# VH-VL binders against Active breakpoint cluster region-related protein (ABR), part 20

Target 1, 199 residues: Active breakpoint cluster region-related protein (ABR), of Bos taurus (Bovine) (a6qns3r647to845)
Amino acid sequence: VKISVVTKRERSKVPYIVRQCVEEVEKRGIEEVGIYRISGVATDIQALKAVFDANNKDILLMLSDMDINAIAGTLKLYFRELPEPLLTDRLYPAFMEGIALSDPAAKENCMMHLLRSLPDPNLITFLFLLEHLKRVAEKEPVNKMSLHNLATVFGPTLLRPSEVESKAHLTSAADIWSHDVMAQVQVLLYYLQHPPISF
Short names: E, the ipSAE of ESMFold2; O, the ipSAE of OpenDDE; V2, 0.75 times the mean of E and O plus 0.25 times the DockQ between their complexes.

## First folded at step 13 (VH-VL; framework fv_ramucirumab)

Design y1 (from x2 with heavy chain S101Y L102S; at its last look DockQ between E and O 0.04; V2 from the best seeds 0.00; counts 0 for: pae E 2.02 > 2, placed apart)
Fold by ESMFold2, look of step 13:
Structure y1 (fold): chain C 199 residues (1-199), chain A 122 residues (1-122), chain B 107 residues (1-107)
Amino acid sequence: as target 1 above (199 residues)
Amino acid sequence: EVQLVQSGGGLVKPGGSLRLSCAASGFTFSDYYMNWVRQAPGKGLEWVSYISYSGDYTDYADSVKGRFTISRDNAKNSLYLQMNSLRAEDTAVYYCARELYSSGYYDAFDIWGQGTMVTVSS
Amino acid sequence: DIQMTQSPSSVSASIGDRVTITCRASQSISSYLNWYQQKPGKAPKLLIYAASSLQSGVPSRFSGSGSGTYFTLTISSLQAEDFAVYFCQQYYSTPYTFGGGTKVDIK
């Protein structure tokens, strides 16, 4: 279901599943080698997702006992399963064109304007995730996850074409892979390197 | 200097209306969620409402839902609280407040207006 | 609604004393808790955010701790300017409820 619906229902600015997964990674995953890159066990991920969907009182106990890579995988799965990507279908072409701008001042103006064009629940959830990923990258000497590594994991997850956009690019799998995926990574990397702490 | 300057308080009879204003300066107003918090005389703090960056998303304390409307004008760097159907229990000092960082991660009220008194009395 | 129970309601202490104020939430709020100081006739001032993070410009004698349902604010060596009322506030979900306040009087 859409993030705006979830956050209104939960009376929170960021979805509960996002907050809880991030907090557990902050507690005991920040030094995990390959955090977010390594896949968790699919059965564990589905079990945790089901517990969140049911709003079960056992969530905190389950989080404390579960493999941290499964918790990281649950966060990734949540964003992947959204009805539309966190950065939206409507803005996808604009993000792709904005990151391609060569003039640094024009790029900055465009990229910040695009963030302001997101629905507010999407924007604040994205800023929440960016702050977390920045802290993960600060521990790169231990966890081996650079800003670029994190952008590679999350870029395509948060910014992906709709089914209509995907069909428009079916002329070549290599063409789609080389252009869209690289640009998706570069969008997230841009915001990780130019953090909009206030926006 | 980062500040919030309030206006619009006063004495109103029960059932009346008032509109509170909060003018922001020294920061990019549209980058922040904004809040109203009230404090009845001799009492504690009560959160009233927040409004999102664009103004499209709001939430309210149950005690004011349907009677109060929060709004913002980002072009004028201004926050408003329209208070209708006022009751004696709405008597309080009303503060506007800015959220720290506006990221959902470190949300706290770091800048407050000076407060304005609203008195609802017959 | 998440109820915040703050104790004590008041404390009298001498300059130099260690003062501890507690705040309990009716359900887990993780570390989504702030502390504010309010002096007579003034707006509240943020001291601590995210349970333990010290706001810029706040003296280091103030510290916060806790997570889940139990939180503390500690003033390690009370100063004359610390006479005020202190409030905790959860921001885990709306309504963003405050504790009832703790008045700290200099003895």
Scores: ipSAE 0.648, ipTM 0.858, lowest interface PAE 2.0, mean pLDDT 90
Fold by OpenDDE, look of step 13:
Structure y1 (fold): chain C 199 residues (1-199), chain A 122 residues (1-122), chain B 107 residues (1-107)
Amino acid sequence: as target 1 above (199 residues)
Amino acid sequence: EVQLVQSGGGLVKPGGSLRLSCAASGFTFSDYYMNWVRQAPGKGLEWVSYISYSGDYTDYADSVKGRFTISRDNAKNSLYLQMNSLRAEDTAVYYCARELYSSGYYDAFDIWGQGTMVTVSS
Amino acid sequence: DIQMTQSPSSVSASIGDRVTITCRASQSISSYLNWYQQKPGKAPKLLIYAASSLQSGVPSRFSGSGSGTYFTLTISSLQAEDFAVYFCQQYYSTPYTFGGGTKVDIK
């Protein structure tokens, strides 16, 4: 289900699964070495995701007993499984173009415009996530997760081409694909390193 | 007593405009999403629009997008539906409805206005 | 859009009868389904929310069940005041959509 549908249904600006996973990570996982980089147990992640999908009242109880890497993995999985990536597939080409701009002023204008072009639920959730990741990165001396590391983890998950475009990329040279992945990482890194937009 | 009292509506020519009002009482108006639902004569129910607590978020049925505007004044405990470019197919009884929301995962229209008839005819 | 299909469109029953109304969704809506009762010239009244939760003040002879794509509203023993039109409504996603309605008439 698209994030806009979830937020409307939940009457929340940020999906419940995102809020709860972030809360748990900040509560007991923010200083974990390799948080978000270290993979949780797949079966645990799937089980937790299923509980969220079913809107089970035992979610909080399950979260309290769940390995923090599984919770972190659940957050990543949620974004990865969105039918439309958080930054939308519609804007994917524009993000790729924007991040490639050589002029700093032009890049800033473009990247800020693109944020403003996001649907509100997507933008708000993205900003929520950015702030969380910044807090995680503040603990880099302990958890060893820099902004770049976090961008590497989340970039390709949050910014993805459409299925059609993705298939087209698969047929491209490996170097081109690698370049795209790097650009995805750079997009997220850009937003992590720049002040949030005042709306 | 919790209630919604509607006003407005009436007869209008195609292309004309009307504004519906819904006055809330007996509850904290700003704590609830509000909706408009309409029902053509002898037909079923059709969701028209919703508006969030503060009015920051709205949504519309495709049939009314670009023509109808939902708004609210929480200070006046009032919900509005501005209807422009009205068409014959917009002829219906329009209901305002409070959306019940509890524990974050269910909603329902638990309180309804008495309805107001809108007739679009040449 | 999610299509809601109710069946039957109408049913004739007697006081004391058990009446069952079905609602099918064109895709899974989990338990995000409400039931309403509407009497002539009146606004709909909420009966059941979240597929099976009885709204406060609604008689216990009304019950809802189902999940996914198949839902039922049951009146265990029809009373005189229960003759009306009943609608299901999904709130899984916008646009919210209603079933076509089921008219319960006196036999």
Scores: ipSAE 0.263, ipTM 0.728, lowest interface PAE 1.6, mean pLDDT 92
ESMFold2 (binder alone), look of step 13: mean pLDDT 92; pTM 0.943

Design y2 (from x2 with heavy chain S101L L102S; at its last look DockQ between E and O 0.73; V2 from the best seeds 0.00; counts 0 for: pae O 6.8 > 2)
Fold by ESMFold2, look of step 13:
Structure y2 (fold): chain C 199 residues (1-199), chain A 122 residues (1-122), chain B 107 residues (1-107)
Amino acid sequence: as target 1 above (199 residues)
Amino acid sequence: EVQLVQSGGGLVKPGGSLRLSCAASGFTFSDYYMNWVRQAPGKGLEWVSYISYSGDYTDYADSVKGRFTISRDNAKNSLYLQMNSLRAEDTAVYYCARELLSSGYYDAFDIWGQGTMVTVSS
Amino acid sequence: DIQMTQSPSSVSASIGDRVTITCRASQSISSYLNWYQQKPGKAPKLLIYAASSLQSGVPSRFSGSGSGTYFTLTISSLQAEDFAVYFCQQYYSTPYTFGGGTKVDIK
């Protein structure tokens, strides 16, 4: 279900699953070594995701009792399974072009314009996640998660080509595929290093 | 100087209509969600509505839903509240307010307009 | 809807006093709580956001604490300019709701 539908239904600017998973990670996962990199137990992740999808009364109890790596994994799974990526598949080519710009002023202008081109629920949810990931990286001496590590985990999850582009990509040379993954990481890393402040 | 300057308001009979305006200056208006908040005389504060960055997404308090319409014109740095089918209970000072996005929080009202009085009476 | 219950409704205090105002939510709102100050004839002014974060330009004698359903605003040493009405406000979900206010009057 699209972000805009979820946030309207929930009367919230950021989806409940995103808010709850982030809150729990900030409470008891910020010092977890390898948070977001280490896989949680897959059956726990699927079970929690199902409870969120059903809006089950047990959500808060499950959150308090569940392994924090499974909660982090649930957040990653949520973004991965969105029918439209958070940064949208329509803007994917533009993000790939923008991050490749060599002139720093042109790159910044382009990258900030692309954010302003997102639907409002996507943008505010992205900014919410971005601020959380910055707080995680501030604790790198303990949790061993740098901005680059977090961009590696979340970049390809938040910025993906459409099914049409994916099929074209799959028929291309392996070198082009490797460059796309690297660029997806660089897009997220760019925003982590150059936060848009109010946008 | 960051400011919100309000206009509109006044005395209107029940069932009537008014349009409130809020002009923004000193900041990039299109970067912010905007809100209306009202305060009945001698009473507390009541949230009325918000509107998203582009204007495409809105929400309303149940008491005004279907009667009030929030809108914005980002080219004119202006926020509006169209109030139709007004009732005595809508009598209040109406404030426009800018949302602060700080530390990953999406909603705190850091800049307020001066307030505009709306009186609904026979 | 999330009800916000604020206590006391009023307090009489002298300059230099420590004043504590409480706010209770009808359900957990995590730390999604703001505090505002309002002087007669004026718009509200943001003091505290996210339960405990001090807004820029607000004196450090103001502090906020709490999480879940119980929150406090403390003025450590009351000043002449602090006589006003104070409101809490949740932003966990719409409709955003305010406490009924606490009037801080000169003794």
Scores: ipSAE 0.446, ipTM 0.789, lowest interface PAE 3.6, mean pLDDT 88
Fold by OpenDDE, look of step 13:
Structure y2 (fold): chain C 199 residues (1-199), chain A 122 residues (1-122), chain B 107 residues (1-107)
Amino acid sequence: as target 1 above (199 residues)
Amino acid sequence: EVQLVQSGGGLVKPGGSLRLSCAASGFTFSDYYMNWVRQAPGKGLEWVSYISYSGDYTDYADSVKGRFTISRDNAKNSLYLQMNSLRAEDTAVYYCARELLSSGYYDAFDIWGQGTMVTVSS
Amino acid sequence: DIQMTQSPSSVSASIGDRVTITCRASQSISSYLNWYQQKPGKAPKLLIYAASSLQSGVPSRFSGSGSGTYFTLTISSLQAEDFAVYFCQQYYSTPYTFGGGTKVDIK
């Protein structure tokens, strides 16, 4: 289900699953070594995701007893399973172009424009996530998760090409794919290091 | 200075229509969600509606849904509330309010207009 | 809809008193709770956002606490300018809803 549909249905600016997972991570996982990098138990992640999908009343209870890495994994899984990536597949080529700009002023203008071009639900959720990841990175001395590490974890998940474009990349050289992944990481890192709304 | 200045309102018969305006200054209007909140005389506060940055998304309280329309003109730094089919229970001071964008996306109504009185009476 | 129950509806206090206002939500709203002050004939003024964050320019004698379904606003030492009506408001989901208000009067 598209994020815009979820937010409308829930009458919330950010999906419930995102808010709850983030809240729980900040509550008891913010200082966990390798948070978001360490994989949770797959069955736990799937179970938690299913409970969210079903809008089960026991979500909060389940969260309180769930391994923090499973909760973190659930958040990542949510973004991966979106029918459209959070930063949209439509804007994917533009993000790739923007992050590759050599002129700092041009890059800033382009990257800020792209944020403005996101659908509001996508933008709001993205900003919410960015702030959370920044808080996680503030605990780098303890959890060992830098902004770059977090960008590596989330970048390819949040910014993905369309299925058609993805297939096109599969036919390309492995080096091209690697460059794309690097660019995806750099896009997220850029927004983590720059004020998201400074225009 | 960051401020919201309201206009419109007044006395109207039941079933009538009014249009409220809210002019923003001192900040980038298009960077903020905007809201309308009303307060009946001697009563508490009631949220009425919100509109997203570009106006693509809106929501309404059930009490006004289908009758009120929130809109914005970012080029004019203006927020509007079109009120149709007005009822006696719509009598209230109406406030426009800006949503605060803070870390973690905790938002609140940090800037308010001065309020506009709307009286629906036969 | 999420109902916000605010208590007390009114309280009489003296200058220097500690005043505590409570707000209960019909369901968990995490920390998505704001507090406002309203004086007669004026628009509400934001005091606390995100349950416990003090808005810029607000005196430190104001503080907010709580999460989930139970929240409190505390004025550590009531001042003359603090006599007003106070409202809590949830923004967990629409429709955004306010508490019924608490009037702080002079004893």
Scores: ipSAE 0.017, ipTM 0.573, lowest interface PAE 6.8, mean pLDDT 90
ESMFold2 (binder alone), look of step 13: mean pLDDT 92; pTM 0.939

Design y3 (from x2 with heavy chain S101V; at its last look DockQ between E and O 0.63; V2 from the best seeds 0.00; counts 0 for: pae O 7.8 > 2)
Fold by ESMFold2, look of step 13:
Structure y3 (fold): chain C 199 residues (1-199), chain A 122 residues (1-122), chain B 107 residues (1-107)
Amino acid sequence: as target 1 above (199 residues)
Amino acid sequence: EVQLVQSGGGLVKPGGSLRLSCAASGFTFSDYYMNWVRQAPGKGLEWVSYISYSGDYTDYADSVKGRFTISRDNAKNSLYLQMNSLRAEDTAVYYCARELVLSGYYDAFDIWGQGTMVTVSS
Amino acid sequence: DIQMTQSPSSVSASIGDRVTITCRASQSISSYLNWYQQKPGKAPKLLIYAASSLQSGVPSRFSGSGSGTYFTLTISSLQAEDFAVYFCQQYYSTPYTFGGGTKVDIK
């Protein structure tokens, strides 16, 4: 379901599934070694996702009892299964061009303008996630997750070529090692290292 | 430097209409969500409505849905509240407020207008 | 709608006193809570955002704490300019809702 539909229905700026998964990771996953990198059990992830989709009262009980890597996996799955990537299909080429700029001032202007060009639900949810990932990285001595590690996990998750672009480029199995994947990582890493100031 | 200057209040009869204005200066108006918050005499604060950066997203308190319309003109740095079908319970000081949304974690009304009194009585 | 219940409704205090105001939410709002100060005839002024973060230019004698459903605003040593009405406000979801207010008066 489109993120804008979810946020309108829920009357919040960030989807409930995103807020709840992040809250649980911050409660009991911030010191988990390899959080977001380690795979959770797939059946647990699918079960939790289904309970969120149904808006079942049992969500809170499942969150408190579930393996934290499955909760992290549910968050990743949510973003991967959006009908359009969080940073949008429309802006994908512009993000790829912007990260390649050599002049630091031009890059900063371009990258901040691109954020302003996102639909509100996408922008605000991205900034929410970005703040969370920075907090995870602050605990790197314990959880072993650097900013670069988190960008590697989330870059391709949030910023990917459209299905049309993917077919034209034949990027399925090659994306892990392609130039596009490295640029996707660089975009997220840029924002983790250069967090937006207030608009 | 940063300020919100309000106008457009007054006395109206029940069932009447009124349009409130809020003029922004000293900041980039289009970078902020804007809100209306009201306060009945001697009472607490009640959120009325917000409008997003470009105006694409709005929401309203149930008490005003269908009667009030929030709008903005980013070229004029101005926020508006069109109030129709006014009732006695709409009598309040109306504040416009700038909403600083740094992220979904950090979200607050950091700048307020001076307030405009709206009185609805026969 | 998320109801915010604020207590006490009024407190009389002397300069130098420690004042604590509480705010309870009808459901968990995580840390999505702000505190505002309002003086007579004036607009509200932001003091605390995200439950515990102090707004720029607000004196350090103000502090906020809490998460979930229970929150406090504390003034560690009351000053003459602190006599006002204080409101909590949740921003977890719309309609954004305020507590009923706490008037802090001179004893």
Scores: ipSAE 0.717, ipTM 0.874, lowest interface PAE 1.7, mean pLDDT 90
Fold by OpenDDE, look of step 13:
Structure y3 (fold): chain C 199 residues (1-199), chain A 122 residues (1-122), chain B 107 residues (1-107)
Amino acid sequence: as target 1 above (199 residues)
Amino acid sequence: EVQLVQSGGGLVKPGGSLRLSCAASGFTFSDYYMNWVRQAPGKGLEWVSYISYSGDYTDYADSVKGRFTISRDNAKNSLYLQMNSLRAEDTAVYYCARELVLSGYYDAFDIWGQGTMVTVSS
Amino acid sequence: DIQMTQSPSSVSASIGDRVTITCRASQSISSYLNWYQQKPGKAPKLLIYAASSLQSGVPSRFSGSGSGTYFTLTISSLQAEDFAVYFCQQYYSTPYTFGGGTKVDIK
């Protein structure tokens, strides 16, 4: 389900699953070594995701007893399973172009414009996530997760090509795919290092 | 100076219509969600409606849904509330309010208009 | 809808007194809670956001605490200009809802 549909249904600007996972990570996982990098148990992640999808009232109880890496994994899985990436398919080529700009001023203008071009639910959720990841990175001395590490984890998940483009990349040289992944990481890193509201 | 200046309102018969306006200055209007909040005489505060940055998304309290329409003109730095099919219970001071955007938190109303009185009476 | 229950509805206090206002939510709202001050004939003024963050320009004698379903606003030493009505407000989900308000009167 598209994020715009979820937020409308829930009457919340940020999906419940995102808010709850982030809250739990900040409550008891923010200082966990390798948080978001270390994979949780797949069966736990799937179980938790299923409970969210079913809108089960026992979600909070389940969260309290769940391994923190499973919760973190659930958040990543949610974004990965979105029918449309959080930063949208439509804007994928533009993000790739923007991050590749050599002129700092031009890059800033382009990246801020693209941020403004996101649908509001996507933008709000993205900003929410960015702030959370910044807080996680503030604990780098303990959890060993830098902004770059977090960008590496989330970049390719939040910014993805369309199915058509993805297939096109599969037929291209492996080097091209690698460059794309690098760019995806750099896009997220850019927004983590720059005030998103300063557009 | 950051401020919201309201206009419109007044006395109207039940079933009538009014349009409220809110002019923003001192900040980039299009960077903020905007809201309407009302307060009946001697009563508490009631959220009425919000509108997103571009106006693509809106929401309403159940009490006004289908009757009120929130809109904005970013080129004019203006927020509007079209109120149709007004009822006696809609009598209140109406405030426009800007949402605070800080550290991923929204929906905190940090800037308010001065308020506009709307009276619905026979 | 999330119901916000504010208490007390009114309190009489003297200058220098410590005043505490409580807000309870019908369900957990995490820290998505704001506090406002309203004086007669004026628009509400934001005091606290995110349950405990002091809004810029607000005196340090104001403080907020709590999470989940229980929240408090504290005025450590009441001043003359603090006599007003105070409201809590949740922004966990729409419709955004306010507490019933607490009137702080001079004793």
Scores: ipSAE 0.015, ipTM 0.567, lowest interface PAE 7.8, mean pLDDT 90
ESMFold2 (binder alone), look of step 13: mean pLDDT 93; pTM 0.943

Design y4 (from x2 with heavy chain D31S; at its last look DockQ between E and O 0.17; V2 from the best seeds 0.00; counts 0 for: pae O 5.2 > 2, placed apart)
Fold by OpenDDE, look of step 13:
Order: C-alpha cells, then structure tokens, then sequence
Structure y4 (fold): chain C 199 residues (1-199), chain A 122 residues (1-122), chain B 107 residues (1-107)
C-alpha cells in the first residue's frame, strides 16, 4: 500500500508502523551495538509486519516483547516493501543526478528542490526518519552506528529505481550498479548531514 | 488585506439547523485548506472540520460527524458549515481559519475569521 | 486521539517577568505543534508553528521549543499586551487537538 494511502487512512502524517518502530528503537534500542545493521530474526520480523498489516490491537503488546533487532528489521522491511520507494520512482534519476553535481551550491539547490518535490506524506515521513537516524547516530560511541553506517543501511531502501529501470541496470555492467548503490547511500547521507528544509 | 469575514449563526432550538459562511479576500482562496474551529463559552478551542483545496477531501471531529458538513465555493471565495441536528453542546463561537501548509511540513491556522456565535437552546 | 495537556492553567505575572508554558502530548507528535494567543473577544493569533518557528510579525520575546511529547512556550519579558490566553495545538494527526489553555494574568 502506498504511503499516501496509509497516512490518509490513519489520519496521521507518518505511518503508524514507522512511528511505533521508531518509538521502540528510541526507547530501548538506540544504544544497541549495530542497531539497524544487525539483522533480526526473519520470522519475528515477518510476524510483526503481519500484525501491523492486519491492524491488530495487540501490536503494542507484541512490540514490548519483541527483540529490538526484529523491530528495527520491521522498519527497514516496511520501507523496502513499499510499492513505491519513499523518495519515489519519479525522482530517482533526479536524485542520482543531483548527488553527482560537483558544484556545492548547485548540489544544495538541486537536493533541496528535490526534497520539496516529494509528495507530502513521503516528505514528512522521510524527515521523521531522518531525525530518528540522527538521534541514533548521536549514540555512535555506544551503538557504533555513524551517519554513514545508517545511510548505508537505509539508502538503497529509501531510494530505488523503478522495476523497469532496475531491470535495465541489471543488464548493465556490475560496476555501474555498484556506483548506483554508492550514490543512493550518498543521497541519504547528504540529507542526514544537512539541515532540513527551511520554509 | 488578507481576511476572513464570517456571517450566519444565531439562536436555534435543539434539533435545528444553521449555516455558517466565511468570505475570503486578499488571497488565492483555492490554494488553501480551510478549517472550522469552535470555542464554547469560557472554554478552550476545538477543531471541527477541514476541507481541502478543491473540496475533494474533508474531515470532521467525531463530535460533529454526520451532523455537520463543510463545503466551499472557490468561485465565490466562500467557506460554509452546514450544521444539522444541533445540540446544546454545539453552543460556541465558531471560527473559520485558513490553514497555512508549506509543502506539508507544517499546518498552522494563520488567518482567522472574527467568529460567529451559535447558541443552541430550548 | 492525541491529548494535549497544557500547564499551568493560569499564571499571574508582572511586567518584565519570564513566563513559561508547557504542553505535553499523549504520544509523540515530533515537532508538529503550534502556539496561539487569544485575547478576550478576539480570534486566536498564531505565534509559533512547527514547535519553534516564530510567525511573521510576532515579537522575538516569544519562543517555542521542544519535540516529541514535551513542548514549551516562553515569553522572555512579559509586556502589557501579552496578558491573554495561550493554546498549544498539535497537527500531527486528525483530529487536530488543542491544549486546555493557559491564562496569563497580571499580578
């Protein structure tokens, strides 16, 4: 389900699953070594995701007893399974071009413009996630998760090409794909290291 | 000057109906979400309803859902609140308010009407 | 629904005093909080949006801070025209909800 549909249905600017997973991570997982890098148990992640999808009333109870890495994994899975990546298919080429700009001023203008070009639900959720990841990175001395580490984890998940474009990349050289992944990471890192949109 | 001017309201018996109007001027009306907010005498503020740019989307507080209808006429730069099946607890000053939303980052009521008193009493 | 708990309900202060009003949300609302000022017989006036952004035309003695579930409105030096009722409002989720209000009276 598209994020815009979820937020409208829930009457919330950020999806419930995102809010709850972030809340639990900040509550008891923010200082966990390798948070978001360490994989949770797949069956636990799937079970938790299913409960969210079913809008089960026992979600909170389940979260309280769930391994923190499973919760973190559920958040990642949510974004990965979106029918459209959080930063949208439409803007993917533009993000790739923007992050590659050599002129700092041009890059800033482009990247900020692209951020403003996101649909509202996508933008708000993205900003919400960015703030969370910044808080996680503040605990780097303990959890060993830098902004770069977090960008590596989330970048390719949040910024993905369309299925058609993805298939096109598969037919290209492996080196090109690797460069794309690096660019995806750099895009997220850029937004993690720069102030949010100013209005 | 950017302003909202309200009209309508008054005294009505329980079960009755009223229609509030809000006329906008000084800005592109169709570019803003519009809201109704009410305030019972000596009480706090309560959000009542919002309507999207074209009117495609509306939402209501549970307390008024099914009884109140928000609408707009962008050609007339006007916002309306049809209030049916009025109850004593609906007695309040009703405000229309423009919602300022910049790319969805923040939503704030930056322009308000002067308010209209609605009294529901037997 | 998200409940907004505002405190104190009233405060008596003198001109020049520092006044702090708090607002707590029943759940995290990130920074999606506004502050309004309302004078008797008048519509509310927007003071702060997005928790800490000062609305255009509002004196700099007003400031907002906070995120998550805890927010504050501060008047650094109370002026005569600042005696009013103040409300916080969340716009994180519908229904939008307001705090109960804080009346700032002259001591």
Amino acid sequence: as target 1 above (199 residues)
Amino acid sequence: EVQLVQSGGGLVKPGGSLRLSCAASGFTFSSYYMNWVRQAPGKGLEWVSYISYSGDYTDYADSVKGRFTISRDNAKNSLYLQMNSLRAEDTAVYYCARELSLSGYYDAFDIWGQGTMVTVSS
Amino acid sequence: DIQMTQSPSSVSASIGDRVTITCRASQSISSYLNWYQQKPGKAPKLLIYAASSLQSGVPSRFSGSGSGTYFTLTISSLQAEDFAVYFCQQYYSTPYTFGGGTKVDIK
Scores: ipSAE 0.021, ipTM 0.591, lowest interface PAE 5.2, mean pLDDT 91
Fold by ESMFold2, look of step 13:
Structure y4 (fold): chain C 199 residues (1-199), chain A 122 residues (1-122), chain B 107 residues (1-107)
Amino acid sequence: as target 1 above (199 residues)
Amino acid sequence: EVQLVQSGGGLVKPGGSLRLSCAASGFTFSSYYMNWVRQAPGKGLEWVSYISYSGDYTDYADSVKGRFTISRDNAKNSLYLQMNSLRAEDTAVYYCARELSLSGYYDAFDIWGQGTMVTVSS
Amino acid sequence: DIQMTQSPSSVSASIGDRVTITCRASQSISSYLNWYQQKPGKAPKLLIYAASSLQSGVPSRFSGSGSGTYFTLTISSLQAEDFAVYFCQQYYSTPYTFGGGTKVDIK
């Protein structure tokens, strides 16, 4: 289900599943070694996601009782299963071109303009997640999750090519796929290293 | 200096219309969701509406839905509230307010306009 | 809609007193609660966000605590400029709702 539909239905700016998973990770997972990198138990992840999808009253009980890596996994799964990536199919080529710019001022202007081009629910949800990931990285001495580690996990999760873009790269698929993943990581790393103060 | 300067307001008969304005300066207006909050004389605060960065997404208190329209013009750094079909219970000081964070992390109102009085009386 | 109930509705206190104001939500709002101060003829001023985070420029004598349905604002040593009305506000979901206010007066 599309983020704009969810946020309208919930009367919230950021989807409830995102807010609750982030809150729990900040509460009891911020010092977990390998948070977001370590896989949670798949059946726990699917169960929690199903409870969120059903708006089941058991959500709070499951959150309190569940392994934190499964909660982190539920957040990742939510973003992976969106009908369109959080940063959208339409903007994917522009993100790939923008991150490749060599002039720092031009890159900053381009990357901030791309944020303004996102639908508002996508943008505010991305900024919400970005602030959370920065907090996780602040605890790297304990949790061992650098900005680069988090970008490696979330880059491909939030930013992936459309069916059309994927087909356009098929001739050198192994080469392009490898370069695309590197660029996806660099896009997220850029925003983690250069948190927007305006757009 | 970060500020919100309001204009509009006044005395209007029931059924009338009024448009409130809120001019922003000292910050990147387009990076923030904006809100209207009202306070009836001698009463508490009531949230009225918010509007998203681009203006494409809005929400309203049920008491004003269908009668009030929030809008923004990012090129002019301005926020508006169009109030139609006004009623006596709409009598209040109206405040525009900026959210603390440009993200959805904290929906607190850190910058407020000075307030504009709207009186609906026959 | 989430109802916010403040108590007391008023309190009389002297400079130097410790003042505690409570706010109850009709359902859990996690830590999504703000506190504002309002003086006559003025817009509200943000004091505390996220239940316990002190806004920039607010004196450290102000503190907030709580989560779920029960929250407190504490002024550790009341000063002359603190005589005002205080409001809590939830931001868990729209409509955002405010408590009825607590007036802090000179005894």
Scores: ipSAE 0.769, ipTM 0.883, lowest interface PAE 1.2, mean pLDDT 90
ESMFold2 (binder alone), look of step 13: mean pLDDT 92; pTM 0.940

